# VHH binders against Probable 3',5'-cyclic phosphodiesterase pde-3 (pde-3): the designs that were tried, part 12

Target 1, 352 residues: Probable 3',5'-cyclic phosphodiesterase pde-3 (pde-3), of Caenorhabditis elegans (q8i0p7r281to632)
Amino acid sequence: RYDTRELDTDPDLAETAVWSFPIFQMSRKHPQTILSRLTYNIFQQAELFRIFKVSPIKFFNFFHALEKGYWEIPYHNRIHAADVLHGCYYLSAHPVRSTFLTPKTPDSVLTPPHPHHQHSSIMSQLSTLELMALFTAAAMHDYDHPGRTNAFLVQVEDKKAILYNDRSVLENHHAAESWKLLNKPENHFIENLDPAEMKRFRYLVLEYILATDLKQHFEIIMTFTERLTEIDVQVETDRLLIGKLLIKMADINSPTKPYGLHRQWTDRICEEFYEQGDDERRRGLPITPYMDRGDAQVAKLQDSFIAHVVSPLATAMNECGLLPILPGLDTSELIINMEHNHRKWKEQIELE
Short names: E, the ipSAE of ESMFold2; O, the ipSAE of OpenDDE; V2, 0.75 times the mean of E and O plus 0.25 times the DockQ between their complexes.

## First folded at step 4 (VHH; framework vhh_rezetamig_d1)

Design t17 (from a1 with T105E; at its last look DockQ between E and O 0.96; V2 from the best seeds 0.00; counts 0 for: pae E 2.4 > 2)
Fold by ESMFold2, look of step 5:
Structure t17 (fold): chain B 352 residues (1-352), chain A 123 residues (1-123)
Amino acid sequence: as target 1 above (352 residues)
Amino acid sequence: QLQLQESGPGLVKPSETLSLTCTVSGGSIRSSDYYWGWIRQPPGKGLEWIGHIYYSGSTYYNPSLENRVTISVDTSKNQFSLKLSSVTAADTAVYYCAREYIDSEGWPEFDYRGQGTLVTVSS
């Protein structure tokens, strides 16, 4: 079924700590198992199998069942889940320059500085339970996504919209269905957590998945920004807030990738939008903006998405030093890529 | 399994529009994972990428040709096409259609291509 020797030595998986990880090449090579393969690699890198006594059999049972439950739709598929998981790993694994991730230094001249602490990773500041919850939530976060928006599901009175009373419909659905899948005995890879760990793990996973609802986007950014000078990584709720920023940035990461990756994600989301617009037309509903296949507005969509959604989050994280900065760069490659891609879209708008 | 076949006129007059169609069989053009592209090889020269299209209709063209190139897709016929306007003798080449993917550096590569069709631009 799975050969862990192959997974432990796969050279394609050796580059998981690179922002431009070739997710689409990996998915073409392993179209049905990209998510479970990547999750295994990341759990190994974070030593989660050893620390939590995770059964590899139950692990693969769960994550393979999880990835099979992602639909064969252009964007919200198992490749996207794997991409978000990779983003959470990358953003947590590299040293960051934020001073609030280090102990405050005394203001006395007699106490020497500790400059090496200014380069700790977010991963080193989160507990191993919090890391397992973050990576698991990333894999789960879009489970059973139908390729339609919350607004569409509400408008057509979908069963999910009725069940969740029009509130965070998809995000509640992803969390509930993936958790039910996890609780099946053959899938229950967290069986060795003690009761306190189990309660904490469930709470964290739910909080991370629900944070991906874009209706919470600016509230989360504002909460973080207003609290920034008081952030203390020894406080669990502050670590949770940082974890929410990680999964949110990973979930909308595409404009911060090199253009070749970004354009592929753009083509995929646009087609999924057009499929919703086609469905709206068949139902006699007004076609949602940007979802009309006959009136493509790709550059305007991307300009708006970058300017109003991605850039506010990425800039907030960059300004407080939460984005990794690779040796030789003055700022995060995420910002460099985002500014490059944004310029390309703005230039295309002027030519249209 | 997957087959791509170019079709269209083999002779085009200068200043006219070169028009080719690629018919895909043994697989669907409606694939989220791939792009549908055109490549050409002028006599005695290497391959030149012309452009490709995602099945949604999104197009990407070689900047050196983009002012003259139109690529389109007809998913109902499982076909995609190339139009190259204002041709000159420099556009004489063997034209190939291909199924393409984007490599890690952002460049198109192909895993399947057609046999190729020679298009000569001459009076």
Scores: ipSAE 0.573, ipTM 0.849, lowest interface PAE 2.4, mean pLDDT 90
Fold by ESMFold2-Fast, scan of step 4:
Structure t17 (fold): chain B 352 residues (1-352), chain A 123 residues (1-123)
Amino acid sequence: as target 1 above (352 residues)
Amino acid sequence: QLQLQESGPGLVKPSETLSLTCTVSGGSIRSSDYYWGWIRQPPGKGLEWIGHIYYSGSTYYNPSLENRVTISVDTSKNQFSLKLSSVTAADTAVYYCAREYIDSEGWPEFDYRGQGTLVTVSS
């Protein structure tokens, strides 16, 4: 589709190193290829093409087909997929201060580094296969999203709700349909994985996508906090848990961004919700809370979302040192932005 | 191909409501990527942002004008409108409608605007 030399020299892609990556500017510049462009850049930075002998032709066949399969809906579109992918990359690539990310070796025990100088990235502790699975899962995680909630699909007895017995309906659909797409011979960029790597990659991708189901939100946070003193990055299940935290944080990242980015995500999700409320009204169904276009409660929705969903995860990750802290800051910019945005919404509630 | 065109009375009496409509052609207002806004230029002054609307109905106003401004959208007609209440001679300006986006901090920018329409406040 496009010259890879152009991708390798694109200054916009260099900004993936910052949390405030200008995703919407990039999407306006490259509306049809934002996901594939970003995925290519991240795979190159992580050396995944070389390590797994990934065919560039099959890679672009898959990711072009994948992003085309995202609907042109306000929120759950290819831009959201690219944003979640960026979040996973940023959170894994930046050094963090968590002490359990330090490798447990005889040399480390004998000569422990000074506590203030113990910085390691999650990326350095995960296998390259785990990283490829995480980034691939992020790109796939909302594939073929219809702009309706799990609860709506269950209520109307959608074909998908019947197929998955009302359990993680959308997340199962995203995983299954994106995997079918990957399995097409022309798209099969993982073809050079050995059978054990292939089985593990499939398992990891599925676990990461299913972890985005908000019904599992508090269970995953609880499992993490209960295991915090026992977490060992040499243990595969602990690395899986960390990867689940990364994709979950990336999926709900909006309130942790600067206000202008957060506001754009808010306007998009509210419109998508209103389109569901409009559909519910046409069907003679009760309108889901916060989805009535004629009774907009944007500030209350965001206050509730931040207080009850985003903050519990972000705070748990911050307290254990899993969020990057930039030079000159006392805490993670994700926490600073979240507190700032939450305060603005609370002030708006008082003015309504 | 995208065109924006302002329409409405060119003369408004003091204390009344200024009402303008913007008609969008060659593109849909039902675009998740953009906001639809109003900007004005009083004689001898620079551009002043008035406010904008997302096609969901969510509105954002200049704090200096917010108690007087209402912006609305009609996606079925591909139009959006401005109402500015309690006008004075200070509201005399060329009014532009625009397709806007915002930066990471929330500051509005635009890529297309109409030709502008002069609104004079006079008795």
Scores: ipSAE 0.792, ipTM 0.917, lowest interface PAE 1.0, mean pLDDT 91
Fold by OpenDDE, look of step 5:
Structure t17 (fold): chain B 352 residues (1-352), chain A 123 residues (1-123)
Amino acid sequence: as target 1 above (352 residues)
Amino acid sequence: QLQLQESGPGLVKPSETLSLTCTVSGGSIRSSDYYWGWIRQPPGKGLEWIGHIYYSGSTYYNPSLENRVTISVDTSKNQFSLKLSSVTAADTAVYYCAREYIDSEGWPEFDYRGQGTLVTVSS
């Protein structure tokens, strides 16, 4: 039984407003409940319990069951899910400079963006249902992850790969299984949604989870870039697109974190990759690049990942003013950290 | 209960390599949550962090010692080791192996450590 009073006074949860959220510290303190605790805090902050009359009992039943369903593997565990959830919250809750968030008044088309554009948060532009869907999707997005890639699962003809026809195998699995979990009567914390809301909620959750598939990474960025001049937060599809960018950025946020956090996530993901490499070796399969424990190329892996995956998304979001910038700074903390971390890896490559 | 124990020679000659092994018992070194580190305390001085290793083999060293330090891990033996090359009298210290974690500020902290072993550098 969760003590909500204790949760409401948890000093770790008070730090959710900072990008450098001490996720591992919280995990050490709460190794079995980090996801449910963080989700509770975020739902409270967004007043989702009140707005949707969410049963605390069913809420905790679901999210605790959810976090128990994450495997004890190095990276794709409940800590990662919590980190992604935190990322979604941070990116949505903080004021951003995006011009997209200002309602286009007919008169605003002619007036150059006044420097005094009132900074609004993405959260303020999304509906409460969309927010609940985003946060829920973040918590769900890697549910029951086996610590292997989609490519691996396809290669070995895993039952999941067969079930989902080799398409977004993991993401479909995460979405389907977590939703089944949610539909259990004891876990059904969305029971007070009307039928239309429930349908929309499911739609959004699925779209967000599926958006985390890296195969769609560039397509989503391109779609966003192409619509940049026409993005209207009053349009549902544009809000969905923005939500997809948030969860994607949150899912790959490690390089945008302070070095101490980035280092830990790097070590964890590498170990998980090595475990796949070991499995590939045992099966007589070619070892996937960067997954050979005997030929560790961590710096090259990170250099490539930052340059080709993280930076394109972060840059696109930054250029559109969707990344938070702290008071007194000219650049987003995400960008500052990413550049710093990337530089460190490049330096290491030069030494090798 | 997790226990760490240092082993190795207590006397090393100048310019030689100091070698120590830490044996971990009561828990597995294959933990995603922790690093395995070495720290030392010279006589009359404070604790100095030497470096640590993740069970995957990723190492991080104190920049002041980086060129002389090698840390390795043997997960099959539940051990990790320290090598410090080109030792001088300044390397005389009590050496500790420790289970480490990274704090919110990015600094290594430890929750378990060995009893320590004195290593004296002398001709």
Scores: ipSAE 0.866, ipTM 0.940, lowest interface PAE 0.6, mean pLDDT 94
ESMFold2 (binder alone), look of step 5: mean pLDDT 87; pTM 0.870

Design t18 (from a1 with I102L)
Fold by ESMFold2-Fast, scan of step 4:
Structure t18 (fold): chain B 352 residues (1-352), chain A 123 residues (1-123)
Amino acid sequence: as target 1 above (352 residues)
Amino acid sequence: QLQLQESGPGLVKPSETLSLTCTVSGGSIRSSDYYWGWIRQPPGKGLEWIGHIYYSGSTYYNPSLENRVTISVDTSKNQFSLKLSSVTAADTAVYYCAREYLDSTGWPEFDYRGQGTLVTVSS
């Protein structure tokens, strides 16, 4: 589809190194291809094409088909998928202060190592297969999202809710349908993985996508917190847990972005929620909290979401040193942005 | 070929409400990518942002004008409107409607605007 030289020389893609990546500007410039363009850039930066002998033709066949399968809905569209992918890349690629990611000190050194030697990226501790699975899962994680919640699908007895027995309905659907798409011969960019790599890749992709179910949110945070003193990046299950934290943080990243990006995500999710509330009203069902277009409570929704969902995860990751801290800052920019945005919403509630 | 066109009275009496409508053609207001806003330019002064609306109904206003301004959207007519209450001679300006987006800080920028309509506040 693309001349890859065009993508290799695109200066806009170089901005993936910053947390405030201008995703909406890039989407306005490339509305049909934002996900495939970002995925290509990230795979190139991680050397995944070379390491796994990925066919560029099959890669673009898959990721073009994947992003076209995202609906044209306000929030859960290809832009959100690209944003989550960027978040996973940013959080894995930047050095972090976590002690369990720090290289071992030589036996001859009697003093603590110099601080800069204690910084390591999550990317350097995960296998290349784990990274490919994480980035692929991020791109897949909301594939074919209908713009309705799991609770709504269960309530109306949607075919997906029946198929998955009301459990992680959307997440199972995203994983299953995106995997079916990948398995088409023309899309099968992982064809050169050996059988063990193929089995591991599928397992990792499934685990990462299922981890985005907010019903699992506190269980994953608690499992991580309980294991913190025993985490060993040489253990596969601990690397899986770290990957789950990355995709979860990337999935709910909006409040950790500068206000202008966060506000755009807020307006998008609120409209998508209002479309569900409109659907509930047409069906004679009670309107879900925060989904009544005629009784907008945007600031209260964001206050609750930040306090009860985003902050518990971001704070847990920050306290263990898993969030990047940029030169000149006392803490992670994610925490700075989250606290700023949370304060703005609280002030809006007080003025109402 | 997106076009925006302002309409409404060119004369408003002091203390009354200024009311303008923007008609959008060549594109839909029901777009997740954009906000629909109002900007004004008083004679001899720079542009002043008034506010904008998302098609969901969510409104954002210039704090200096917030207590006097109301913006509404009618997606069925592909129109959005401005009401500015308690007008004075200082509200005399050319009023523009615009299609807007946000920079990373939340500052509004625009890619299309109407030709503008002069509103004079006078008895």
Scores: ipSAE 0.750, ipTM 0.903, lowest interface PAE 1.3, mean pLDDT 91

Design t23 (from a1 with Y101W)
Fold by ESMFold2-Fast, scan of step 4:
Structure t23 (fold): chain B 352 residues (1-352), chain A 123 residues (1-123)
Amino acid sequence: as target 1 above (352 residues)
Amino acid sequence: QLQLQESGPGLVKPSETLSLTCTVSGGSIRSSDYYWGWIRQPPGKGLEWIGHIYYSGSTYYNPSLENRVTISVDTSKNQFSLKLSSVTAADTAVYYCAREWIDSTGWPEFDYRGQGTLVTVSS
């Protein structure tokens, strides 16, 4: 357990305000506590300790146990969990230009717009319970990940695939096991929620974690796009949808980061994929595309991932004004970085 | 406790291939946090980064040298190797192997390096 005064004075945690947060440098400094340190900082910034009367002892018991339950594997480890949490915080806390975040007024009343009402944060429109659920879900979302894909687990008839009937196998596992961990009395930092808050918190956490299943990716984007002209932040289901976009964007954020951060995430996921390909070869199974260590196609993998997965989400969020735009830029730095990284991978393909 | 040690011929003839191996002890090369790289220092000059490898086999080279450089890794032996082809007198330098990371821009940095091995290119 940490002295919170030391966490409050840590200059590295102040950099959570920037998209290019040096997650790997922070992890090298604090390899065993990166997730719990970032979660503490974010809960303090959102005043969640005060609002929900969160016990610091039970908070650190839970998040320390949670990050220890992440495996020492190349990509789906505690650093990834901390990075997704940071992404959710950054995207929710920064002002965005979306028109549906501006409060509606009766059409018979003319009220002068306050300058800040034209640039509001998603955090100001979500309830504090929804924020706590989003940040908690981000920390939980890959808990106990085995370094293998859902498709692999289904193919080998893994115990988890049988339990969850081949549907969102890992995401159900992450949600169930992290929730069991939270329910231990020593970890139960949500103990002061009333019964209605407790029920809603569990519902929100589950919905956010399940939204990280890439099989839901295009359905969530299409649902959002179809509702865009009707989005109302006073409606709970619309706020849930926005939260799902945030955790999804945070989960696949790597191409939207500066090249050096993106490259580190790329090298990590490729090694984890190669470990699956090695396992498939040992089992006499066909090697999944992009997972053959002897036939590395890193640039083609990233080109496909950016074009078909990341760009559709990032572009949809950018076009509706949900991505922060920094002073002096004409578009989101996430889009600038994504386009830069995509060009670098395309150039590498041409040289091969 | 981490130690890196270079090994290989100290003399290479012009136009031939320079070949060096780095043996890592006191730590595993199978680390997600680090790259394993080569740096050289010609007599009287500064350090020049050659390239590095991730334990997956992914390689990254200095653009000035990339047409001549091959770096490979053998995780079972906890070793990584450098091959530099078509050498000239300008390739005479002390060669160091290093444990590296990259900053947000992709620029390499290091914390541990070997003692260095002098490679002379001469007939």
Scores: ipSAE 0.728, ipTM 0.899, lowest interface PAE 1.4, mean pLDDT 91

Design t8 (from a1 with S104L)
Fold by ESMFold2-Fast, scan of step 4:
Structure t8 (fold): chain B 352 residues (1-352), chain A 123 residues (1-123)
Amino acid sequence: as target 1 above (352 residues)
Amino acid sequence: QLQLQESGPGLVKPSETLSLTCTVSGGSIRSSDYYWGWIRQPPGKGLEWIGHIYYSGSTYYNPSLENRVTISVDTSKNQFSLKLSSVTAADTAVYYCAREYIDLTGWPEFDYRGQGTLVTVSS
């Protein structure tokens, strides 16, 4: 494996503080351990090893086994898992302006040049158990992904589609298989949780992973929007809802990144889609839209994805103050990047 | 050991198409981590990036050359190629193939490059 002293002095920890974390550069530096390395750094920053008496040996056994179980496919690999984990950490750790995360006093202003503003992070409002569940779920969320969509698995009557009755097929598979891996005695880093913590942790992990099913996307956004005036961070179900928004935003974060990162994720998902289209052609099935290698429509795919999937979530989170805003900016860098990337794709469509 | 080797005609007539192939050995072109690109250096000038391709077939070109450039990939042969149409004397340069990655802005950087092949455009 790797030495914890090396991880404790890793300059990568400073890079995790920025949204534009250079995930691909870090993956080239640590191709076999990117997920376990980032998970360790995040757990130590959140003091989860101390709080839950986590065995470092069992922790590394689990996360090393977990990242090995991700396939060497273009998009849904260990790098994506690490990227989603980073997104969950960044979005939870950075201060946000939402007033429902600060149930007492509105922002107070002191005399310049040293203004004081009351900002709180989502991390400060979630329990440490909820945080451990969120980070663990992020690492698990695409475990053993085969590089095919739920719709494809249903259409070909894959064993997983039969097992899960065509409902959230991949998400149930990711949750079930990663949980079985965690339950091996050598991997069971949560062994010191009490019975109530164990039951709650499992519930939270399952709910977070299932929330990544895009069929639940608009239902979750609508539930949040309808409850916005009633959100209370003292209520467990409202904290669960916030955690679902975080993992969902982290899972589809690509358009909210600087163009170079977004483009790399785009090239990766397009190749994985083309591999599905190739498989559909071999089977005599109609090729799914955007998956025909001979009829590439990358700009249209990204335009549609941003307009219909990413923007609704990012805008809802931004309008309620749940996205971090950096000093000197009027809005979230996620929104700035998303609007920039969306404009580039629309310009490309006009030239085609 | 990763090696890239350029091949193709060293002499091209004005108005014709310049065609080069890069053969990759010691590593697979089917890598999600990298792009496969072309860079040139005209005599007495700096390096000019031409374009690159992802193994999916997705291409990205220098806007100054975009209307004349086609890059293609053959993953089964572990090769990628450059076609530059309507050449003039200004296209005379040493042409390099490279393994590339991109920075946060999308600008190409490379870690491996071929030895280069001189292509002269003359009648």
Scores: ipSAE 0.721, ipTM 0.897, lowest interface PAE 1.5, mean pLDDT 90

Design u10
Fold by ESMFold2-Fast, scan of step 4:
Structure u10 (fold): chain B 352 residues (1-352), chain A 121 residues (1-121)
Amino acid sequence: as target 1 above (352 residues)
Amino acid sequence: QLQLQESGPGLVKPSETLSLTCTVSGGSIRSSDYYWGWIRQPPGKGLEWIGHIYYSGSTYYNPSLENRVTISVDTSKNQFSLKLSSVTAADTAVYYCAREYIDSTGWFDYRGQGTLVTVSS
């Protein structure tokens, strides 16, 4: 469906190497294709088309259908999916200082020495199948999102809440519906995986999407911190855990971006929350905290979200050296931006 | 109808342990759907999450405070408590207890009114 020559020379995709990628500017330039264009660029940079013999036609059929299935709602739309995908790519591709990312060398293996093996990327330690699963999961993770929370769906006894027994309702829905879409013959870009690769790919995609359920947030952080001194990148379950940290950090990345980008994401999520509050009011239900359009508490919401959700994860990742540190900086730009944004919201609360 | 109320000393000496209790009324702590947590706001600074507890006793702490923090729950009294050891002037803050609504980015469904704890000799 797309001319790949155009995509290979697209100057807009060159900015994927920076954390402050101008996602909203790119989405205005490519409103119908931002997710498929970005996914193509990332798959190309990770050599996934060559390694897994991915059909470009089936690839674009799938990712175009996938992004069309995202709703035109303020926050959980194709732009968010593209942003999370970019976050996963950035965090995996950039060198980090973590000492456990260097795999243990077998005594009898004669391989050339790596001159800078103590400065390695997460991407170099994950298998190419794990990387394809992570990027695919990021693109899928909010597919067909209705602009309402899990709690709302449970409260109104939505069909999805009944189907999934009130547990990880949206995350199960995103995984199931995006997988059904992938299984259509015209979309099946993974058709050249062997049966064992196919089984593992599906397992990894499901685990990554389910990890975005915020009910799992603190359990995943705790599991990581408890294993920190024993983490071994040669162990599949430790690589899975690292991948879960990446997609979780990418999913909640907004406070770690420069204020201008963070403010745009804030305005979008607040509007989507207000739409839920409006729906709750029409139904005669109590309005969920922070979702009342008539009682906006934006700064308090963000102060709470950063302190409670984003900072615990970002700090845990930073302390173990899993966040990239740019030349000339003493710490990760994610931490610098997060602390700056947190202070700005606190100052706004004082003015209210 | 659900209400959370902080209680404990408003003054703590440096190097001692800060102890606060949150009393929950109008609802049960024995809910599988919520965490029960502590957050603080030092004068002139932003909100800082301290940690939370599940009714089963499972705890999660802010990594920057983990070595000094203990949160406990007493389901028979419908209370949960915070202990922060080795306090300094930097621990002077308004302390809030909260019920955490984990299906929204707002996270705190209910919050206490806050209690000022001053660390001074």
Scores: ipSAE 0.000, ipTM 0.369, lowest interface PAE 12.7, mean pLDDT 86

Design u12 (from a1 with W107F)
Fold by ESMFold2-Fast, scan of step 4:
Structure u12 (fold): chain B 352 residues (1-352), chain A 123 residues (1-123)
Amino acid sequence: as target 1 above (352 residues)
Amino acid sequence: QLQLQESGPGLVKPSETLSLTCTVSGGSIRSSDYYWGWIRQPPGKGLEWIGHIYYSGSTYYNPSLENRVTISVDTSKNQFSLKLSSVTAADTAVYYCAREYIDSTGFPEFDYRGQGTLVTVSS
């Protein structure tokens, strides 16, 4: 039997309202349960337990099993899953200035924190089923990640690459294996969804996880920018697109965090890349760019990643008013942090 | 059960290189959660952070010492080392190795440290 009183009164979980949530401090305090603890808090705040009659026992069975299935690897571990989940929650719960969102006053049953009443949150425009799917997908999105890239798995003809015909290999694997885990009777916390809700929930979870494939990155941004003047939050496909932007931004959020958090994520991904480069060297394969431990190019990697991947998405979301702006700020703290971190890496390149 | 132990010469001549090794037991240096660092305390002064290393080989140094300090890691031996070049009497201190982490701003903190080793710079 699970006692949730500790989680309901945990002061550390109150910090989920801030973008600079101390994920690594929380992980050091709760190394085995960071993902399940955070998911519980977010589901509680979004009233998902009440709305969907979620069994706490089956909920914890699933999320404990899920986080145990994340490997103890430098970057793609349960901490990353918890961080992406937090990013999705933060970006959906805080008010944004976007003119295409329909204004909505939060009900007493919907309790996301709102410092600005004149602005709407994305959470107020998504259905509770869409929110549950987004948060669940964030927790699942890198399940059973082996610490190697899609390109590596294709090159070595890994069993997963053969199974998925070299297409979105890891993302299909994450979705399929986490869904199999959810379907076990003891884990099936969605058992009280009706058949239509169940079908839509599965569709949404799959679409959100697949959207994290970086090969889809520019296509999704382009689709969004081309539709910007026509986006209608009453249209299900437009809400799906917004949800994809949220999980994508949350997945690559590191450069938009304060430097100390960004640096820790950078150190972790670089080590994981070096472990792939070490594996390639042992196999007699050419070492992938930026993955050679003996030729570290960390600042150049981050400069390229921010300029070519993170900034295009963050800038597109900021320009249409989809990023939260805190009271007293003229722009999103995500943009402020990203610009600061990008400058630090450019300075580092000059010193190299 | 985690234990850190400094080793190296307790006397170094001016202009030479100070070399210390830290041996880690009861835990692995191949941990994504931590950095492995050096801190010193000169007689009658406070603690001064020297630098730390991530097990990937990525190093971060105190800007005041950056041109003289090198930290390296040997994950196979579960050890990390400090080299401080061109030493002077001002480098006389108790040197500690530590398991470190950083806050959201990048400021280093530690949860474990060795007993410390006195290094005297004199002729």
Scores: ipSAE 0.728, ipTM 0.896, lowest interface PAE 1.4, mean pLDDT 91

